# VHH binders against UPF0758 protein CT0611: the designs that were tried, part 10

Target 1, 126 residues: UPF0758 protein CT0611, of Chlorobaculum tepidum (q8kes1)
Amino acid sequence: MNLKVKGARDVFEYMKGRIPDETKEHLFVLFLSTKNQILRHETITIGTLTASLIHPREIFKAAIRESAHSIILVHNHPSGDVQPSNADKQVTSILKKAGDLLQIELLDHVIVGNNDWFSFRDHALL
Short names: E, the ipSAE of ESMFold2; O, the ipSAE of ESMFold2 at other seeds; V2, 0.75 times the mean of E and O plus 0.25 times the DockQ between their complexes.

## First folded at step 4 (VHH)

Design e55 (framework vhh_7qbe_3; at its last look DockQ between E and O 0.77; V2 from the best seeds 0.00; counts 0 for: grease 25.3 > 24.2)
Fold by ESMFold2 at other seeds, look of step 5:
Structure e55 (fold): chain B 126 residues (1-126), chain A 117 residues (1-117)
Amino acid sequence: as target 1 above (126 residues)
Amino acid sequence: QLQLVESGGGLVQAGGSLRLSCTASGSSYAMGWFRQGPGKEREFVASITGSGGSTYYADSVKGRFTISRDNAKNTLYLQMNSLKSEDTAVYYCAARDYGYETFYDYWGKGTRVTVSS
């Protein structure tokens, strides 16, 4: 029933058709089961990403309610340049620390562009 | 077991350039360079994926080093320009398979780079 995610390409493919307005930056969280199945996703922010808009309490409250084993962050860069910004790295660091404390792993952060993606995990950033 | 063999290390003066190569015994999804300086922990240098050609560089080498790969030859390269004494390290080639259940599990034995002042 639920899509099993093997790696970042599967996350990129999942997000196709699920970004309401690709001209705007969206940040999503995917909640994963112990078998890396996507339980559901949730939009965290719309608009320019900044660390001050990220509230780990609300994200992990949702993760706990979903009984998520792990989470994946996904966001799009409307420009198509999938290189992580400083804000992207800062958000990732904050949520990694929170997840480590709560033992709900931040498995990856995937930045999606037009036809490509960047995975923090693939590049040893997670 | 994927085998990785680095080459191209040596002694170079500060400000100089050096090109490292890593030949793999087969295909891999992502490859990277890591390094370990004297008395330091191993650190990330640069990485490249085979599926999208995405690259990423540590801040300490950005603008000076260029990672590339030749998938037909299963060979990874690191072009190192404007070398500094802080770049002195053993440089390791590493690779990983696709998927979240994998890590950078394949490692070469390393090649020594010494930057003299």
Scores: ipSAE 0.745, ipTM 0.871, lowest interface PAE 0.8, mean pLDDT 91
Fold by ESMFold2, look of step 6:
Structure e55 (fold): chain B 126 residues (1-126), chain A 117 residues (1-117)
Amino acid sequence: as target 1 above (126 residues)
Amino acid sequence: QLQLVESGGGLVQAGGSLRLSCTASGSSYAMGWFRQGPGKEREFVASITGSGGSTYYADSVKGRFTISRDNAKNTLYLQMNSLKSEDTAVYYCAARDYGYETFYDYWGKGTRVTVSS
């Protein structure tokens, strides 16, 4: 069940029904093949996102084990406001730099709400 | 192939307002405004997706600038209020198609905004 993602709308659709408790903030990573197929996703954190909770070595260890070509970061805002916080931007910057060094690109960071999303890529933040 | 033409730039007093327009030769998924001040790198200002969908603003303009689009006219707008001397720049309209295999590849030639103290 390897869905191909073309853009952020496909990521939003993929995450429907895959967030265990939508009242809590979750951060996920999607591991992608060379053909932008979702190999699998993994939960990174549950609860309020801070940069101190992000461990690039563990994310990219998993990405290397999966033979991922690229990754997409996804998290939900239970409030419904999909605008990125400063923490969201910090996490994205850290993982972008790590991915560039390892040549496993961070393609996007998609923040999902109930009926809408925000894409860092769409808004030139990536 | 998509052509973007900015207009509405000019000289304005600090604290004043200005409205920029960008006419496109066709439709696009996302559009945005970027600017380049004297001796500075080009920087992001604001963007909008879809039919007036999600928007995002650089911190330096949030609360003062408003991006909007009229998809029927293929026109992007930037309402600039409470202008500061730091807003002096050439403002560029840009657009991108949907998808991760695309980028902001379509650019206008820019319109100059000068804010005098």
Scores: ipSAE 0.727, ipTM 0.857, lowest interface PAE 0.8, mean pLDDT 91
Fold by ESMFold2-Fast, scan of step 4:
Structure e55 (fold): chain B 126 residues (1-126), chain A 117 residues (1-117)
Amino acid sequence: as target 1 above (126 residues)
Amino acid sequence: QLQLVESGGGLVQAGGSLRLSCTASGSSYAMGWFRQGPGKEREFVASITGSGGSTYYADSVKGRFTISRDNAKNTLYLQMNSLKSEDTAVYYCAARDYGYETFYDYWGKGTRVTVSS
């Protein structure tokens, strides 16, 4: 029923056609079951990502409501350059710590470009 | 089980260059270099994924080191330029399979790099 993600390529493929306006930076969270099936995704922010815009409480409140086992963070770079910014790394660190504490794992953070993607997990950043 | 063998370590003067190699017994989705210096914990150096398109570097080595792979040879490389005394470490090759269910990373036994001066 629900789509299973095996790795970052599957996340990238899922996000194709699901970004409402690719000229803007969007931050999404994917809620996953114990079998890594996507239960739902939710838009967290639209516009340039900064750590001050990220409220772990709201993200994990939603994860708890969805009965998510884990989450994946996804955002796009309109430039197509998928290298993470310092803000991207800072946000990832904050959410990893919160997830570890709450036992809802931040499984990955995937930055999507036009035909390219970057996975924090693939590069030992998670 | 994937086996990794590093080579290319040695003694080099500060400002010099070395190229490390890591040969794998099979293909992997992602590969990287880690290092452990005297009295330090193991730290990330650089990684490369898939077809060799996506790379990432620790801030301490960015601009000085270049990671690359030859998928036909199952070989990973680290070109190290402008070496500093702080780069002295045992360098480990690591590989991982595709997938979020993967529990293990494969590691080699390491190759020692000593930067004098």
Scores: ipSAE 0.641, ipTM 0.814, lowest interface PAE 1.1, mean pLDDT 88
ESMFold2, look of step 5: ipSAE 0.658; ipTM 0.823
ESMFold2 (binder alone), look of step 5: mean pLDDT 83; pTM 0.859
ESMFold2 (binder alone), look of step 6: mean pLDDT 84; pTM 0.863
ESMFold2 at other seeds, look of step 6: ipSAE 0.718; ipTM 0.853

Design e56 (from c4 with E101S E102P T103D; framework vhh_7qbe_3)
Fold by ESMFold2-Fast, scan of step 4:
Structure e56 (fold): chain B 126 residues (1-126), chain A 118 residues (1-118)
Amino acid sequence: as target 1 above (126 residues)
Amino acid sequence: QLQLVESGGGLVQAGGSLRLSCTASGSSYAMGWFRQGPGKEREFVASITGSGGSTYYADSVKGRFTISRDNAKNTLYLQMNSLKSEDTAVYYCAARDYGYSPDFYDYWGKGTRVTVSS
């Protein structure tokens, strides 16, 4: 059973019940098929997100192993404020460039918190 | 096919204000404003999703511009305050359908010109 994501709302709904400890920031990657079906998700980091903790090599190594066509990043803000930080934008830029080079598109970055979400794609940040 | 019509452009002195409007022929998931200044590439200004729930602003306009929408009227607004000469541009309204489109925005207006004099 693979779930298909049509847009950021579907990503939010998929992740809503799957964050183990909402008091901490978690960064996840979703691996997607050519039909935008979720093949698997993986936790990348737990704790305050910084660019120094992001290793494109390991993320895309996993994507290649999964035969992913594209990836989506998801992380939560325990504060409930879904506005992206400068660190969030920096991480997104790094992974967007890596995905472009490897031909595994970073399709979106979705920030989840409280009862809403923020999509980088919806706001022309990706 | 969704049609977008911008209005409200004109000549204004630096430090002044203008409100741009964009009327759509139907509903959309997200809407935004883009601009293109003389000799420059088109750049993002501001975006809004849903019934006005999520907004995002380019750093150059943050604190000076406010985006809003009236979904009952299918109308998008951009309130521009503390205008600078660097804000001189043709302003384009754009709208998108829900989903992962290869384009950031699916529908575009023809633009409205804003000139800020010193």
Scores: ipSAE 0.512, ipTM 0.751, lowest interface PAE 1.6, mean pLDDT 87

Design e57 (from c4 with E101T E102P T103E; framework vhh_7qbe_3)
Fold by ESMFold2-Fast, scan of step 4:
Structure e57 (fold): chain B 126 residues (1-126), chain A 118 residues (1-118)
Amino acid sequence: as target 1 above (126 residues)
Amino acid sequence: QLQLVESGGGLVQAGGSLRLSCTASGSSYAMGWFRQGPGKEREFVASITGSGGSTYYADSVKGRFTISRDNAKNTLYLQMNSLKSEDTAVYYCAARDYGYTPEFYDYWGKGTRVTVSS
């Protein structure tokens, strides 16, 4: 059955085995039901995450088509350092505002490393 | 539900140290410190996960402040070293439900005042 995510650890465990090339930075979106079950995930970008290159349109296009109740953003840092960059913070702020307007909540943004993760929600940054 | 009570604020000279405490009446959720200086909006200072395994700091305090917790005592700490006049603010303790529930509530204390003299 579909996995229900209770927090950032569940997101990390779900995504860790599903990154196609860990030497590259990937941005994923997870689509969730009202019960926080993962409906599916989708790769949005591959390559260095820069705020100026990310458009809310790309993220929410798939969410709207999926009829997701909420979303979670996930991206990996190939370096293994899970601390958010200024670009990560800016992207998160923009997408939170877009989600609020569209009534598709951005529940969290999780940065995954090799055996570690960083949750924006856990650190009161969302 | 959750009650947060800050303590440890006061007057200190620039270059000095203070330790703030926050006691929680409930479970050890993710927690953080925020501050509001004169004429400014509330800003983030530091956060710590429920387990204490991960911490995050605002650039302005990194290397000077240390956040920690004692889950047996339901107490959060902020050790502030090398204090500057710019650190003058009311410091607030906040608790965050890091579970992915449809409903979310931020819990805030009433604040403790820190004044750093030049």
Scores: ipSAE 0.142, ipTM 0.496, lowest interface PAE 2.3, mean pLDDT 84

Design e58 (from c4 with E101D T103A F104E; framework vhh_7qbe_3)
Fold by ESMFold2-Fast, scan of step 4:
Structure e58 (fold): chain B 126 residues (1-126), chain A 118 residues (1-118)
Amino acid sequence: as target 1 above (126 residues)
Amino acid sequence: QLQLVESGGGLVQAGGSLRLSCTASGSSYAMGWFRQGPGKEREFVASITGSGGSTYYADSVKGRFTISRDNAKNTLYLQMNSLKSEDTAVYYCAARDYGYDEAEYDYWGKGTRVTVSS
């Protein structure tokens, strides 16, 4: 059964219990249908997020293979501070531009903490 | 349709403070301030969501401006401290509803002018 995500809170709730080690940063990609149903999620990186470690080609290769209409990025901050870093913003900008070219929208980037989250889309960053 | 009305703009001296208000005709999930200076494109200033008061600030105003809202009064505020000449702009209030189907800020005010002299 595919879960529909209506907004960032749904993404946060979906990721609860799905982060293997909360003491480490994980970057995930959620692949979505045309109805914003989660088709699959995939771990892209583990460890401190840097733009040099993110390859749009690999992310969008997986999205194409999944026949995804759009994607959502999710990562956790072990500190619990959900404010985006400059690296988070740079990664988001790169993937937004790649998605625009390929017509696979980067719908959101959600940073998850203990009991809160930050959505790039909610704050006009996407 | 949600109506937004900004107020509080005016002339202030560099280093001074000013508080902008935006009164909405109803509730919204997220609200923000945008500005457009002379000869510039409209830019993001600050935003706040309804869920727990999550806030975000443009780097140019972080530490100087504070966004807040009074949900009971449907009013958004922008407290502007340590004003600089580059803060001179028309400031716009904007609001949007929850969800990925709401791609943009759906509702906009007409703006209030802030001029910072030195």
Scores: ipSAE 0.553, ipTM 0.771, lowest interface PAE 1.2, mean pLDDT 87

Design e59 (framework vhh_7qbe_3)
Fold by ESMFold2-Fast, scan of step 4:
Structure e59 (fold): chain B 126 residues (1-126), chain A 119 residues (1-119)
Amino acid sequence: as target 1 above (126 residues)
Amino acid sequence: QLQLVESGGGLVQAGGSLRLSCTASGSSYAMGWFRQGPGKEREFVASITGSGGSTYYADSVKGRFTISRDNAKNTLYLQMNSLKSEDTAVYYCAARDYGYSTPEEYDYWGKGTRVTVSS
């Protein structure tokens, strides 16, 4: 079944219960159709996020193979503090520029905590 | 269509404080403050979602500025403390609706209010 995401709350609800170990940071990519339905999600990294571990080539290669129209980044903060780190901002900037060039839009980056979330798009950071 | 009106700008001395207000003609999901200084591009200052649940600040203002909203009044505030000469700018209020739409389709902007910080 394909779930439709209308905004960041839907992304948060989708990822809730899909994080294998909430005591560790996980970075996921969601691949979306033209109707913003989730086609698939993939785990990109597990453990502390650093920009050097993120390869735009591999993310967009996967997006093309999934016939994705757009992507959404999701990662969790086990601390419960959903404020983005400098690494989070750097990764977002790089992937937004790559997506713009390839015409596979980075719709959002959602940071999920225990009962709350932070959306880059909600804060006009995309 | 949502209308936004900023107020509260003026001339203040460095180290002073000022509170900006932005009154909206209706409710919105997210709101923020942007500014444009003399000879500079428009830059992000701070944003807030929902009833005040999520906030975010540019590094240049973090710890000095506080964003808040009063949903009953459809009003957004920016409390500016420890003002610096580099905070001199026209401050714009912006609002957006919930959702993943085309870029800026749901963005609404005020006409701005001028803040001048003298040293």
Scores: ipSAE 0.513, ipTM 0.733, lowest interface PAE 1.4, mean pLDDT 86

Design e60 (framework vhh_7qbe_3)
Fold by ESMFold2-Fast, scan of step 4:
Structure e60 (fold): chain B 126 residues (1-126), chain A 119 residues (1-119)
Amino acid sequence: as target 1 above (126 residues)
Amino acid sequence: QLQLVESGGGLVQAGGSLRLSCTASGSSYAMGWFRQGPGKEREFVASITGSGGSTYYADSVKGRFTISRDNAKNTLYLQMNSLKSEDTAVYYCAARDYGYESSEFYDYWGKGTRVTVSS
């Protein structure tokens, strides 16, 4: 029933058509089952991403309520450049540490462009 | 299990060059280099996808270091140019299996190779 994701390409394809306004930066969290099926996704922020706007407590509270086994972080760059910013790296570090402590793994962070993507996991950054 | 063996470390003068190698006992993985200098925490240096099609570098090494791989030899390389005293560290090779289903190969590390840059 639910879409299973095997890697960053599947995440990119899932997000295609699900970004409401591609002129703005959006940060999403995908909640996954033990079989890596997408249970739900949720918009966390809209607008320029900074680490101060990220509240791990709220993200993991939602993950627990969804009975998620793991999460995937996704955001878009309106510029189309999928290289991660310093804010992207800070957010990833914060959420990875929180996930490790709570035993809800951050499987990946995927930055999506128009026809390409960047996966933190594929670049040995997670 | 996957084993990673680094080599190529040594002593080099500032402004010099050095090439590190890492041999893996297994097939294609997402791979990277990390380093830990004296009195510092471990930091990311560079990464490369399993296909070799995409690379990523820490800002401190951009334009000076080049990561590459030879998948036929299961070998990862780090070409280090214009070396600085701040590059002095033990360099570690790390590997992760592809995708989200492969937990067995997550977070594999070598034992490290020492690089000392003298002024």
Scores: ipSAE 0.246, ipTM 0.594, lowest interface PAE 1.8, mean pLDDT 84

Design e61 (framework vhh_nb_b201)
Fold by ESMFold2-Fast, scan of step 4:
Structure e61 (fold): chain B 126 residues (1-126), chain A 120 residues (1-120)
Amino acid sequence: as target 1 above (126 residues)
Amino acid sequence: QVQLQESGGGLVQAGGSLRLSCAASGFTFSSYAMGWYRQAPGKEREFVATITSGGSTYYADSVKGRFTISRDNAKNTVYLQMNSLKPEDTAVYYCAARDYGYEETFYDYWGQGTQVTVSS
């Protein structure tokens, strides 16, 4: 079913049970319709997230394929500490700029732990 | 009518503490993220701290470990506890309310500010 997300809590709840191996860091992209319904999600990377491993081409290629209006980035911290790293901030900045140029908005970046989350949008980091 | 009213500013000596309060009215406070920003004369407005509706906090590197943001939804109030104050913290401090709901238009509401002066 196409779930409508109203904010970061809905994104966190959607991702519960959808992380294949919680001992590893995963980067996901959620593809959204004009009505903020989740069309699909896709795993972009598995393993330690670094800015050098994130290619905007791969993320936006998938968004274009899905006819997404906007995207949400999600990644998990296996430690459970949802505070963003400097690499997380750098990745977010790069992808926001790419989305602005391509007119596919990066609506949010949500970091998920087991029982907690952090939203870049809620903290004015986008 | 949205209103944000800051209080608790004043003159304090370096190493001292102040607690700022921001009383909010005219919107569903518990649904909004709240933030503190500051502006020194001749400088750009600078981010200080945020707290989301769910209680998640984020701090500027310059204040991390010294300042604590908190909220009381029953009183529609957000607080900034400022410890180990430095002369560089001298600024007008502004309270802001913002709605980051994915279905809603982005809104920013600002208070009128409260002066904090830290003497050496």
Scores: ipSAE 0.373, ipTM 0.672, lowest interface PAE 1.6, mean pLDDT 87

Design e62 (framework vhh_gefurulimab)
Fold by ESMFold2-Fast, scan of step 4:
Structure e62 (fold): chain B 126 residues (1-126), chain A 120 residues (1-120)
Amino acid sequence: as target 1 above (126 residues)
Amino acid sequence: EVQLVESGGGLVKPGGSLRLSCAASGFTFSSYAAAWFRQAPGKEREFVSAITSGGSTTYADSVKGRFTISRDNAKNSLYLQMNSLRAEDTAVYYCAARDYGYEETFYDYWGQGTLVTVSS
């Protein structure tokens, strides 16, 4: 893809129309170039997010395959409440540490609702 | 030329209050996140508080309930209201700002610092 993301709003706009079933929680990873252009996105899980469903190896394997410079984690809350859960915070911590080790930065984690979003980066949680 | 200039530091007794100010110039402050950091003698710089461009606030556990961060975008200013000050709050306090975007992972701009001493 040839879309540059400058911040969480652009991530929210990109995800509009790309969530297959808004009634279910989906976790996506966006792969970005050095210029923060979206190379591709991948669905990681469908259904309630838990840390046990997240495999950093598979996410970063895909990032390496895509020659991604960085990644952004995105998921939706069907309730429309964009406040992060404890599971969301735990997943973010795990992936941030893995990214730091592999030198593929987790730039942000964005929770998308109907007309708003929550950015971990914007709230100094990343 | 981008500048962040802190003021309001000084000597205060334990239990006292102090308000720090940070004046921003040379950039569109209202679109930036801003934060206060501090560095005590012999220690590393530590996070104190942050405020997003939209006004959401975060506090370090050591200051939560005692300090309040606020901003006035019309005056390009950031504030830190410090109440119930303790000897361990003694430090140089730094104002910092970062772009509301993904280009930088660290705070882009830093002030020179203002000294706060809490002692009798």
Scores: ipSAE 0.144, ipTM 0.524, lowest interface PAE 2.5, mean pLDDT 85

## First folded at step 5 (VHH; from c4 with F104W Y107H; framework vhh_7qbe_3)

Design f1 (at its last look DockQ between E and O 0.84; V2 from the best seeds 0.68)
Fold by ESMFold2, look of step 5:
Structure f1 (fold): chain B 126 residues (1-126), chain A 118 residues (1-118)
Amino acid sequence: as target 1 above (126 residues)
Amino acid sequence: QLQLVESGGGLVQAGGSLRLSCTASGSSYAMGWFRQGPGKEREFVASITGSGGSTYYADSVKGRFTISRDNAKNTLYLQMNSLKSEDTAVYYCAARDYGYEETWYDHWGKGTRVTVSS
């Protein structure tokens, strides 16, 4: 019953209508099953993303509670410009390392805009 | 099977320009350019997706290089301007299929050499 994601386009489609206030930056985590089905998502932060706001302990605690096999990060840029910032890259690196240690893979980080997206994995950043 | 053939490499003086081409035997989702300089590991240069349209550039080439593609001709381009000696490398065209079942670019050309002289 849960949506299976094959790639970043599916993540973009899933997030349509699921961002409460698109004028604000939101960071979400998607928890995935072994078959890449979205189990559910959680909001991690609202507001300008910085590495100091990211608590890997809390993200992976939630992933373990969900019995997630892997996770995907998603966030929106209210401007619609989907290019990753330095903060986006830093957050991704931190969570990639934590996921590797816990064997809960960070599959992708998808930045969503109005009609387009940017995938860290598609651009060899992940 | 997808085949990638680069062309357009050569010798150019610093400050000059070159345009690299990569002809693919079929369509692919994401394509990119990587390079390997003397004594260095292969590094990412630029990438472009086939649909949804996004590009990304390594910091060292941003503003000087432009990636583009012509999907009707299955051809990827890299316009290289304001070339520097550190851009000397073998440039590889690469591609990957859509989706999370593949973890890396797994289709590669044999490369084209670019030499930037002072």
Scores: ipSAE 0.646, ipTM 0.847, lowest interface PAE 1.0, mean pLDDT 90
Fold by ESMFold2 at other seeds, look of step 5:
Structure f1 (fold): chain B 126 residues (1-126), chain A 118 residues (1-118)
Amino acid sequence: as target 1 above (126 residues)
Amino acid sequence: QLQLVESGGGLVQAGGSLRLSCTASGSSYAMGWFRQGPGKEREFVASITGSGGSTYYADSVKGRFTISRDNAKNTLYLQMNSLKSEDTAVYYCAARDYGYEETWYDHWGKGTRVTVSS
């Protein structure tokens, strides 16, 4: 029943129709099984992303509760420009470090636009 | 085995331009340029994915370097403008396959040397 994620395009396709208000920035986390199946997703923030809004303790508590093997961050840019901001990079760095310590890997951060995406992993940022 | 061969390196004066190329023996999903300066670790320069849509640049080269690819020729390019002495390095072409079961960039060329004189 659960979608297996092979790479960032599958993340982009999964998020179609799952962003409540595309005019606002959303940050989501996807919780993945050992087989890279999406167990569920959770909205972390709505509105302009800042590092101060990110609490790794709460994200990874949820990941443990879901029995997640790994996580993926997903963020939409209403402008359609999928290039990562400095805030996007800062949030990603924080959660990567936390995931490395807890051995719940941050596999990717995917920024989605209208018909395109940007993957941190594809571009050696993860 | 995917083979990557860089060319186009050489000696240029600061402020000058140079274009690197990398010919691949087959197709790949993501390609990029990395570089290693004297006594330093290899660092990311720029990357491009898929049908050439998504690109990304290290802050140190943004606005000066342009990555592109010709998928019909399996060739990756790096146009380097406004070169600085700190751009002196061996430049490596690298590639990775699609998906999260693949690790980092794991196909590498042997590199081409770029020396920027003051």
Scores: ipSAE 0.610, ipTM 0.822, lowest interface PAE 1.1, mean pLDDT 89
ESMFold2 (binder alone), look of step 5: mean pLDDT 83; pTM 0.853

